# VH-VL binders against A disintegrin and metalloproteinase with thrombospondin motifs 9 (ADAMTS9), part 8

Target 1, 201 residues: A disintegrin and metalloproteinase with thrombospondin motifs 9 (ADAMTS9), of Homo sapiens (Human) (q9p2n4r1735to1935)
Amino acid sequence: LPQNCKEVKRLKGASEDGEYFLMIRGKLLKIFCAGMHSDHPKEYVTLVHGDSENFSEVYGHRLHNPTECPYNGSRRDDCQCRKDYTAAGFSSFQKIRIDLTSMQIITTDLQFARTSEGHPVPFATAGDCYSAAKCPQGRFSINLYGTGLSLTESARWISQGNYAVSDIKKSPDGTRVVGKCGGYCGKCTPSSGTGLEVRVL

## First folded at step 25 (VH-VL; from i1 with light chain Y91W)

Design z3
Fold by OpenDDE, last read:
Structure z3 (fold): chain C 201 residues (1-201), chain A 120 residues (1-120), chain B 107 residues (1-107)
Amino acid sequence: as target 1 above (201 residues)
Amino acid sequence: EVQLVQSGAEVKKPGATVKISCKVSGYTFTDYYMHWVQQAPGKGLEWMGWVDPYSGYTDYAEKFQGRVTITADTSTDTAYMELSSLRSEDTAVYYCARHGYEWSDYFDSWGQGTTVTVSS
Amino acid sequence: DIQMTQSPSSLSASVGDRVTITCKASQDISNWLNWYQQKPGKAPKLLIYEASNLQSGVPSRFSGSGSGTDFTFTISSLQPEDIATYYCQQWSRYPYTFGGGTKVEIK
């Protein structure tokens, strides 16, 4: 059985992009092979829950008074704030790229991402410039349920920026992660820079 | 063209206060943070603090806390750095440096520097 | 605070030589590292941001690589105008600290 999309080409003579079953770390997983017409196809994992629970957001509002956290930390569109954070954006994901050699999600690959607002935001990433008072508003969500994959314990996030704060919750089985991140300005990204380590369930 | 133009060299006695300016042009003053960096003669760069010209929010390095005051005048597009209780160790070149609100964080524009000499 | 250690503190090389400077962070800073060039008597100038991105207008002979704690700055072919002190700077955690600098001279 093929272990990557390149082997699918070699063994099956396939040249069309699509879902294929690959043997990954001893288990058969469904992987989307992209660029099958080329000599360097890429592997993607289709997210069962798609856009609804796989998204990354950089919140765009900035408080006039950055020393406060109004409304008990809840966001409001009619806040006493500016709406001019240039990095603001919202991206959702149908598929995510996986490097099967390193077993890492390539979070910066946006080939199958949809940016519905502002600028594209990498997978598993969030941020804002809302406040310097530990009041994070940026959000990200990861749901790997049904993919056969889960995040390992080594998959962690780093906070970056002025007064950066993060509140990240990971499910015990590593299939679900939600996070709030922000600062003045601040963000959270995967610690490895571009990847999140996963394992086969 | 983006320009950060600082005030001229200063000579001060120990215990005195110095206030240097950084006037900007070529961009909207309130769209960027302004930082100050110290460089002693023959030494490296050391971050001092920053100001948000829009909100007036400031923060300072622990080393300078209590002696440094950074301000911004939006009516003149000018940032200021005031350092009090001067000592010989404060002899240095001081730079203002622009930092955007954007996702990427770096100093993309610098003033030409202001030499401050503290001598008895 | 995050400590940034540069090596070497100084070097001398010939025109056309490959020059390599290392910057080590005391903790994981991902790719939040910038490189600046400071020529004698001038203000620093941004060359590389986020470890490997070349700033607009900067010659292609300059490059950066690395992630986590170990970073490298490279001049593929040293030119006379490259005489300067180079600094790395982390922008991962507040306060944002600089390396000690590397003085580059030409033989």
Scores: ipSAE 0.567, ipTM 0.829, lowest interface PAE 0.8, mean pLDDT 94
Fold by ESMFold2, fold request of step 26:
Structure z3 (fold): chain C 201 residues (1-201), chain A 120 residues (1-120), chain B 107 residues (1-107)
Amino acid sequence: as target 1 above (201 residues)
Amino acid sequence: EVQLVQSGAEVKKPGATVKISCKVSGYTFTDYYMHWVQQAPGKGLEWMGWVDPYSGYTDYAEKFQGRVTITADTSTDTAYMELSSLRSEDTAVYYCARHGYEWSDYFDSWGQGTTVTVSS
Amino acid sequence: DIQMTQSPSSLSASVGDRVTITCKASQDISNWLNWYQQKPGKAPKLLIYEASNLQSGVPSRFSGSGSGTDFTFTISSLQPEDIATYYCQQWSRYPYTFGGGTKVEIK
């Protein structure tokens, strides 16, 4: 079996974008091959749980009084807020790009993402400019269940910003991660050092 | 056109206080954070702190904490930096700088600089 | 505070030479790094943001690369108007510290 999309093109004579089974680290993995008409096809993983469970958000509301954390940190659309954070956006994902050499998710490839509001937001990223009182509202969600992949324990996030805070919960099996991130203003992204490393189940 | 116009050069004695203004035009003052940067002669750039002109909130570098006060007056679209208990090492050019695209924290517009000389 | 170690402190090069300046952060700052150019008597000017993104209106001979702790700034073909001091700046956490600067001169 081929080990990447370039081998699918070369060894199987395939010329169309689509789902192919590859042998990765000695295990079978279903990979969407894009750009098969080019010299450098790209590998994507189709997310079984789709965009409802795989999204990234930079929240657009900013409290009029940034010293508060109202509603015990719960999100309310009737908050005393400005709706003016220009970096705001919401992206959801049907597929994510994977680098099969490093086994890292390439979070900035948005080819198979849908941005329904504002700016595109990379996979596994969240932020806001809501409050200086450690009251994060930006959310991301990752659900790899059914893809044949899980995150390794080395996957970690790093925060940027003033009063930045992150609350990230990773399942023990590495298939689910949810995060809340924000500040005045603040965001979180996967670390550049360890990235978003996955393993084949 | 975005413009940040600073007040003129100052000569001060040690122990005095200086207050530098930064008047803005060409954009909505309360939509952007304002930062202050010190550059001593022959030295590099040093971040001093910032203000959110909308809320009045500030944060200062530890080196300047206790001596610097950064404020914003939204009625005149003017930011201020006040530095007290001046020392000879405070001789420098001081810049105001606008916080650019909010996803990326860079200074996209700068004032012309204000030279402060502290001479005993 | 995050320390930014910039090297070299000064350099001289001929017109047309490739010039490389480095910055090293004392901690992981992801790609949250800018490069500024400052000509004598002038305010700094943004050239590169997020380590590698060229600001609009900046000539393509300028480039940046790196992530984590090690960053480089390159002028692919030095021009006479590039005489300036160049600074990196991290924006991972306050204080948004600058490197010590690199003074670039024509040999």
Scores: ipSAE 0.343, ipTM 0.737, lowest interface PAE 3.8, mean pLDDT 90
Fold by ESMFold2, fold request of step 26:
Structure z3 (fold): chain C 201 residues (1-201), chain A 120 residues (1-120), chain B 107 residues (1-107)
Amino acid sequence: as target 1 above (201 residues)
Amino acid sequence: EVQLVQSGAEVKKPGATVKISCKVSGYTFTDYYMHWVQQAPGKGLEWMGWVDPYSGYTDYAEKFQGRVTITADTSTDTAYMELSSLRSEDTAVYYCARHGYEWSDYFDSWGQGTTVTVSS
Amino acid sequence: DIQMTQSPSSLSASVGDRVTITCKASQDISNWLNWYQQKPGKAPKLLIYEASNLQSGVPSRFSGSGSGTDFTFTISSLQPEDIATYYCQQWSRYPYTFGGGTKVEIK
């Protein structure tokens, strides 16, 4: 069986984008091959739980009083807020790109993402400019269940910004990660050193 | 056309106070943070602090804490940096620099600089 | 505070030479680094943001690369108008500190 989309094209004579079974680290995985009419097809993982459980957000509201964390940190869109954070955005994901050589998710490939009004936000990324108190509102969610992949324990996040705070929760099996990230202003992304590494279950 | 126009050069004695203005035009003053940067003669750039013109919120570098006050006047679209208890090592060019709320934090526009000379 | 170690402190090169400047951060800053050019008597000018993104209107002979702690700035073919001091700046956490600068001169 083929080990990447280029081999699918060569071995099976396939020229259509679509789902194919590949042999990855000794296990069959279903991989979406894109760009199959080119010499450089790309590998994607279709997310079984889809957009509702796989998204990235930069929250657009900023408190008028940045020294507070109202509502016990709960989000209310009717807050006493400016609605003017220009970096705001919300992206949800049907598929994510994977580099099969390094076994890392390429978080900046948004080919199979949908972005609401606002800026595209990379996978596994969140932020806001809400509060200088410990009150993150930006959220991301990762759900790899059913894909045959999980995040390794080396996957970690790094924060950027003033008063940046992150709260990252990873399931024991590495298939679920949720994060709340923010500051005045602040964001979190996967660490450049460890990336967002996955393994075959 | 974004412009940051600083007040003119100052000559001060040790122990005095200087207050430098930075008047902005070509953008909404309250949409962008304003930073202040010191550059001593023949030396590199050193961050002093910043203000959010909307809220008045500020932070200062530890080196300048207690001597620097950074403010914003939204009625005149002008930021100010005041440095007290001047010493000879405060002889420098002082810049205001704008940074926005975009995804990347960079200083996309700078004032022309204000030279402060501290001598006895 | 995140310390930025920039090298070399100065260099001299001929027109047309490739020039390379490095910055090393005291801790992981991802790709949150900018490069500025400062000509004598002038304010700094942003050339590169987010380690590798060229600012609008900046000539393509300028480039940047790196992530984590090690960053490189390159002028592919030095021109007379590129005589300046170049600074890196991290924006991972306040204070957004600068490197010590690299003065570039023509031989």
Scores: ipSAE 0.291, ipTM 0.725, lowest interface PAE 4.3, mean pLDDT 89
Fold by OpenDDE, fold request of step 26:
Structure z3 (fold): chain C 201 residues (1-201), chain A 120 residues (1-120), chain B 107 residues (1-107)
Amino acid sequence: as target 1 above (201 residues)
Amino acid sequence: EVQLVQSGAEVKKPGATVKISCKVSGYTFTDYYMHWVQQAPGKGLEWMGWVDPYSGYTDYAEKFQGRVTITADTSTDTAYMELSSLRSEDTAVYYCARHGYEWSDYFDSWGQGTTVTVSS
Amino acid sequence: DIQMTQSPSSLSASVGDRVTITCKASQDISNWLNWYQQKPGKAPKLLIYEASNLQSGVPSRFSGSGSGTDFTFTISSLQPEDIATYYCQQWSRYPYTFGGGTKVEIK
């Protein structure tokens, strides 16, 4: 049984992009093989819940007074703020790239991502420049349910930037993660030191 | 062209206060943070603090807390660093350094430095 | 505070030599590390940002790698104009800290 998309090509003579069953860590998983016409196809995992629960956002509003956290930290478009954070953006994901050798999600691969606002935002990443008062507004959501994968315990996020704060919640089974991140300016990203590692359920 | 031009060298007595300026040109002053970095003779770089010229928000390294004041004058596109209760160990070159609001965080432009000598 | 331990503190090499400088962070700083070059009597200059990104206009002989706590700065072929002190700097959280610096000289 093929263990990667390149082996799919070799064993099955396949040349079309699509979903294939691969033997990953002893289990059959459905993997989307992209670039099958090339010598270097890439493996992607189709997210069952798609855009609605798999997105990354850098919030674009910045309070005029960065010492405040108005509205009990809730987001409001009519805030006393400027809307000029250059890094702002919103990206949603239908598929995510996985390195089957390292079993890490390649968060910066946006081939099957849609950026509906601003700049593209990597997977599992959020940030803002909203406030210096621990008032994060950026959001990210990960839902791996139904993929056969879950995040490992080693998966961790680093808060980075001025007064960067994060509130991240992971489900016990590691299939669901939601985060709220921000600062002045601040963000949270999976540590590049550990990577965003997944395991087969 | 982006330029950060600092004020000239200062000689001060212990206990005195020094205020150095960093005048910017070639970009919108309020679109970037301004940081200050200290470098004692023959020593490394040490971050002192920063100001957001737009909001006036400031923060300082603990080492300098209580003695340093960083300000920004948007009418003249000038950032200032004031250090009080000067000590001999404050003898150093002081740099202003620009920091953008972009996703990546780094000092992309620096002033030429201001030498401050504290001696009795 | 995050301590940045830079090594070596100084080195002397010949023109054309490969020069390697290391920087170790006391905590995981992901890839939030920059490298600066400071020539004698001059202000620092950004060379590398986020561990491995070459700043615009910087010669390709300069490179950076690493993540987490261990980072490496490399000059693939040392040139006379590279005489300077090099500093790593973490931009993970306050206070922002620099390594101790590495003075690079030509033999």
Scores: ipSAE 0.872, ipTM 0.934, lowest interface PAE 0.6, mean pLDDT 96

Design z3
Fold by ESMFold2, last read:
Structure z3 (fold): chain C 201 residues (1-201), chain A 120 residues (1-120), chain B 107 residues (1-107)
Amino acid sequence: as target 1 above (201 residues)
Amino acid sequence: EVQLVQSGAEVKKPGATVKISCKVSGYTFTDYYMHWVQQAPGKGLEWMGWVDPYSGYTDYAEKFQGRVTITADTSTDTAYMELSSLRSEDTAVYYCARHGYEWSDYFDSWGQGTTVTVSS
Amino acid sequence: DIQMTQSPSSLSASVGDRVTITCKASQDISNWLNWYQQKPGKAPKLLIYEASNLQSGVPSRFSGSGSGTDFTFTISSLQPEDIATYYCQQWSRYPYTFGGGTKVEIK
């Protein structure tokens, strides 16, 4: 079986984008091959749980008074807020790109993402410019269950920004991560040192 | 055109106070954070603190805490940096620099700089 | 506070030479690093943001790379107008600290 999309082209004579079974680290994995007409096709994993459980958000509301954390940190659409954070965005993902040499998710590849509001937001990231009082509102969600992949135990998030706070919850099996991140202004993203590394189950 | 125009050079004695203005034009003052940066002679750049002109919220680098006050006057679109209890090592050029709400945090516009000389 | 160690503190090169400047952060700052150019008597000017993105209007001979703690700024072919001091700046967390600067001169 081929080990990457370029081998699918060569060994099977295929030139069409689509799902193919590849041998990855000694195990079968279903990979979407994109750009098969080119010399450099790209590998994607189709997310079984789709857009509803795989998304990234930079929250767009900013408190009029940033020293507060109203509603005990709960989000409300009728907050006393400016609704104008220019970096705001919401992206959801049907597929994510994987680098099969490093086994890293390429979080900035948005080819199979939908940005339904504002700016594109990379996979596994969230942020806001809501409050200086440790009151994060931005959310991300990762659900790899059913893909044949899990995040390695070394995957870590780092925060950007003074007043930045993150609350990251990982499942023991590495298939589910949810996070809340924000500040005045702040965000969180996977650590550049560990990356967003996956393994084949 | 975005402009940040600072007040002129000042000569002060140790123990005095200096207040530098930064008047903005060409953009909405309350849409961008205003930062202040010190550059001592022959030295690099050092961040002093910032203000959000919209809310008045401010914070300062630990080195300057207790001596610096950064403010914004939205009626005149002018930011101020006041440094008290001046020492000879406060001799420097002081810059205002704006910093937006954008995803990437960078100083995209700077004032021309204000030279403060502290001499006994 | 995050310390930014910039090397070298100064360098001399000929027109057309490749120039390389490095910054090392005291902790992981992801790609949250900018490069500024400052000419004598002038305020700094942004060249590169997020470690590798050229600001609009900046010549393509300037480039940046790196992530985590190790960052590199490169001028692929030094020009006379590139005489300046160059600074890196991290924006991972306040205080947004700068490197010590690299003064670039032509031989």
Scores: ipSAE 0.376, ipTM 0.752, lowest interface PAE 3.6, mean pLDDT 90
Fold by ESMFold2, fold request of step 26:
Structure z3 (fold): chain C 201 residues (1-201), chain A 120 residues (1-120), chain B 107 residues (1-107)
Amino acid sequence: as target 1 above (201 residues)
Amino acid sequence: EVQLVQSGAEVKKPGATVKISCKVSGYTFTDYYMHWVQQAPGKGLEWMGWVDPYSGYTDYAEKFQGRVTITADTSTDTAYMELSSLRSEDTAVYYCARHGYEWSDYFDSWGQGTTVTVSS
Amino acid sequence: DIQMTQSPSSLSASVGDRVTITCKASQDISNWLNWYQQKPGKAPKLLIYEASNLQSGVPSRFSGSGSGTDFTFTISSLQPEDIATYYCQQWSRYPYTFGGGTKVEIK
């Protein structure tokens, strides 16, 4: 059985983009192969729960008074806010790229993402410039359920910025992660050292 | 075109105060942060602090805390850095630098620098 | 505070040589590192942001790499106009500290 998309071309004689079953770390996994007409096709995982449960956000509102955390930290449309954070964006994901050598998600590959507002935002990333009072509004969501993959225990996030804070919640089985991240200004991303490592279930 | 124009060179005695201006043009002053950087003769760059011109919020490096005041005047689009209780070690070139508008925190525009000499 | 250890402090090389400068951070800063060039009497100029991204208008002979704690800046073929002092800067957390600088000269 093929172990990557290039082997799908060689072993099965296939040249079309699409879903193929690969042998990954001794287990069978469904992988979308893109760029099969080229010498270097790329491996993607199709997200069963789609873009409604897989998204990354940089929140665009900033409090007029940055020393406050109103509404017990809840987001409200009628906040005393300016809508002027130029880095704001929202991206949702149908597929994510995986590096099968390292078993890490490549969060910056946005080929199968849709950016509905503002700037593209990498997978598993969130931020804002809302408040200096540790009041994060930016959100990300990961749902790998049904893909055959889960995050390993080594997957972790790191924060950047002034008054940066993150609140990351992982499900026990590693298939669901939600995060709230922000600062004045601040963001969170997967650590460059541990990355966003997955294992085959 | 983005421009940051600083006030001219100054000579001060120990114990005095200096206030350097940084006038901006070519962008909306209140949409970006302004930073200040010290460079002593023959030495490297040292970050002093910053201001958000919109809210007036500031932070200072510990080394300068208590002696530095960074402000912004939105009516004239001018940032200021004031350093008090001057001593000979404060002899340096001082730069204002604009915080980039993208995700990355880099200084994409710098003032020309202001030389401050502290001598008796 | 995050300490940035930059080396070497100075170097001399011939036109056309490959030049390598390193910075080491005292803790994990992901890829949140910039490289600046400063010519004598001038303000610093941004060359590279996020460890490896070339700023618009910067010649392609300049490059950067690294993540975590170890970072490398490279000039693939040194030119006479590259005589300057080069600084790294971390922006993971305030204070956004600079490396000590590397003075590059032509032999």
Scores: ipSAE 0.351, ipTM 0.743, lowest interface PAE 3.8, mean pLDDT 90
Fold by OpenDDE, last read:
Structure z3 (fold): chain C 201 residues (1-201), chain A 120 residues (1-120), chain B 107 residues (1-107)
Amino acid sequence: as target 1 above (201 residues)
Amino acid sequence: EVQLVQSGAEVKKPGATVKISCKVSGYTFTDYYMHWVQQAPGKGLEWMGWVDPYSGYTDYAEKFQGRVTITADTSTDTAYMELSSLRSEDTAVYYCARHGYEWSDYFDSWGQGTTVTVSS
Amino acid sequence: DIQMTQSPSSLSASVGDRVTITCKASQDISNWLNWYQQKPGKAPKLLIYEASNLQSGVPSRFSGSGSGTDFTFTISSLQPEDIATYYCQQWSRYPYTFGGGTKVEIK
């Protein structure tokens, strides 16, 4: 059985992009092969729950008074704030790229992402410039359920920026992760040092 | 063209206070944060603190806490760094440095530096 | 606070040489590292941001790599105008800190 999309081409004579079953770490997984007409196809994992539970957001509002966390941390469009954070955006994901050699998700690959607002936001990433008072508004959500993959224990996020804070929760099985991140300005991203590593269930 | 122009060299005695200015031009003053960095003679760069000219929010490195005050005057597009209770160890070049609030964080523009000499 | 350790503190190389400077962080800072160049009597200048991104207008002979705790700054072919002290700076955790600097001279 093929272990990557390039082998799919070689063994099956396939040249069309699509879902293929690959043997990955001893398990048969469904992988979307993109660029099958090229010599360097890429592997993607189709997210079963799609956009609703796989998204990354950089919140765009900035409080006039950064020492506050109004409304008990809940966002409001009518806040006493500026609505001009240039990095703001919302991206949702249908598929995510995976490096099958390192078993890491390539968070910056947005080929199968949809940006509905502002600027594209990498997978598993969130941030804002809302407040310096530990009042994060940026959000990200990961749902790998049904893909046959889960995040490893080594997967970790780095909070970055002025007064950056993050509240990240991972399910026991590693298939679900939600995060709230922000600062003045601040963000959370998977560590590029360790990568966003996954394992086969 | 973005410019950060600092005030001239200062000579102070121990215990005195110095106030350095950093006047900006070529961009909207309130769209960027302003930081101050100290560099003692022959030594490295040391972050001192910053101000958000828009909100007036400030914070300082622990080393300078209680002695440094950073302010911003939006009417003149000028940031200030005031350092009190000066000591000989405060002899250094002081830089203002612009910091955007976009996704990437770095100092993209610097003042020319202000030399402060503290001696009895 | 995050400590940034640069190595070496100083070096001397010939024009055209490949120069490598290392910066080590006391903890994982992902790729939130910048490199600055400071020529004698001048203010620092941003060269590289986020470990490997070349700032606009900076010559391509300058580059950066690394992530986590280990970072490398490289001048592929040292030029006379590159005489300066180079600093790494982490922007991962507040307060932000600089490396000790690396003084680069030409033989």
Scores: ipSAE 0.863, ipTM 0.931, lowest interface PAE 0.6, mean pLDDT 96
Fold by OpenDDE, last read:
Structure z3 (fold): chain C 201 residues (1-201), chain A 120 residues (1-120), chain B 107 residues (1-107)
Amino acid sequence: as target 1 above (201 residues)
Amino acid sequence: EVQLVQSGAEVKKPGATVKISCKVSGYTFTDYYMHWVQQAPGKGLEWMGWVDPYSGYTDYAEKFQGRVTITADTSTDTAYMELSSLRSEDTAVYYCARHGYEWSDYFDSWGQGTTVTVSS
Amino acid sequence: DIQMTQSPSSLSASVGDRVTITCKASQDISNWLNWYQQKPGKAPKLLIYEASNLQSGVPSRFSGSGSGTDFTFTISSLQPEDIATYYCQQWSRYPYTFGGGTKVEIK
């Protein structure tokens, strides 16, 4: 059984992009093979819950007074703020790239991401420039349920920037992660040192 | 062209206060943060603190806290760094450095530096 | 505080040589590392940001790599105009800190 998309080409004579079953760490997983016409196809995981629960956001509003966290940290469009954060954006994901050798999600691959607002935002990433008062507004959501994969315990996020804060919740089974991140300006990203590692369930 | 032009060299006695200016041009002053960096003779770079010219928000490195004051005058597009209770160890070149609101964090533009000499 | 340790503190190489400088962080800073060049009597200049991104206008002979705690700065072919002190700088957490610098000279 093929272990990667390149082997799919070799063993099955396949040249079309699509879903294929690969033997990954001893189990059959459905993997989307992209670039099958090339010598270097890439592996992607189709997210069952798609855009609704797989997204990354950099929030665009900045408080006039960065020392405050108004409305108990809740968003309001009519806030005393300006709406000009240039890094702001919202990206949702239908598929995510996986490196089957390292078993890491390549968060910066946006081939199957849709940016509905502002600038593209990497997977599992969030940020803002909302406040310096521990009032994160950027959001990210990961839902790997149904893919046969889950995040490992080694998967961790790093808060970066001025007064960067994060509130990240991970499900016990590692299939669901929700995070709020921000600062003045601040963000959270998976550590590049450890990568966003997944395991086969 | 983006330019950060700092005030001239200063000679001070111990215990005195020095105030250095950094006048900017070629961009919107309030669209970027301004940082200050110290470099003692023959030594490395040390971050001192920063100001948001738009909000006036400031923060400082612990080493300089209580002695440093960073301000911004939006009417003249000028940032200031004031260091009080000067010591011989404060003899150094001081740089202002621009930091954007962009996703990436770095100092993309620097002043030419201001030499401060503290001697009795 | 996050300590940044550069090595070597100084080096001398010939024109055309490959030069490598290392920067080690005391903790995981992901890829939030920048490299600056400071020529004698001048202000620092940004060369590389986020570990491996070449700043606009910077010659391609300069490059950076690494993540986590170990980072490398490389000059593929040393030129006379590259005489300078190079600094790494982490932008992960307060206080933002620089490496001790590496003085690069030509033989």
Scores: ipSAE 0.851, ipTM 0.923, lowest interface PAE 0.6, mean pLDDT 96

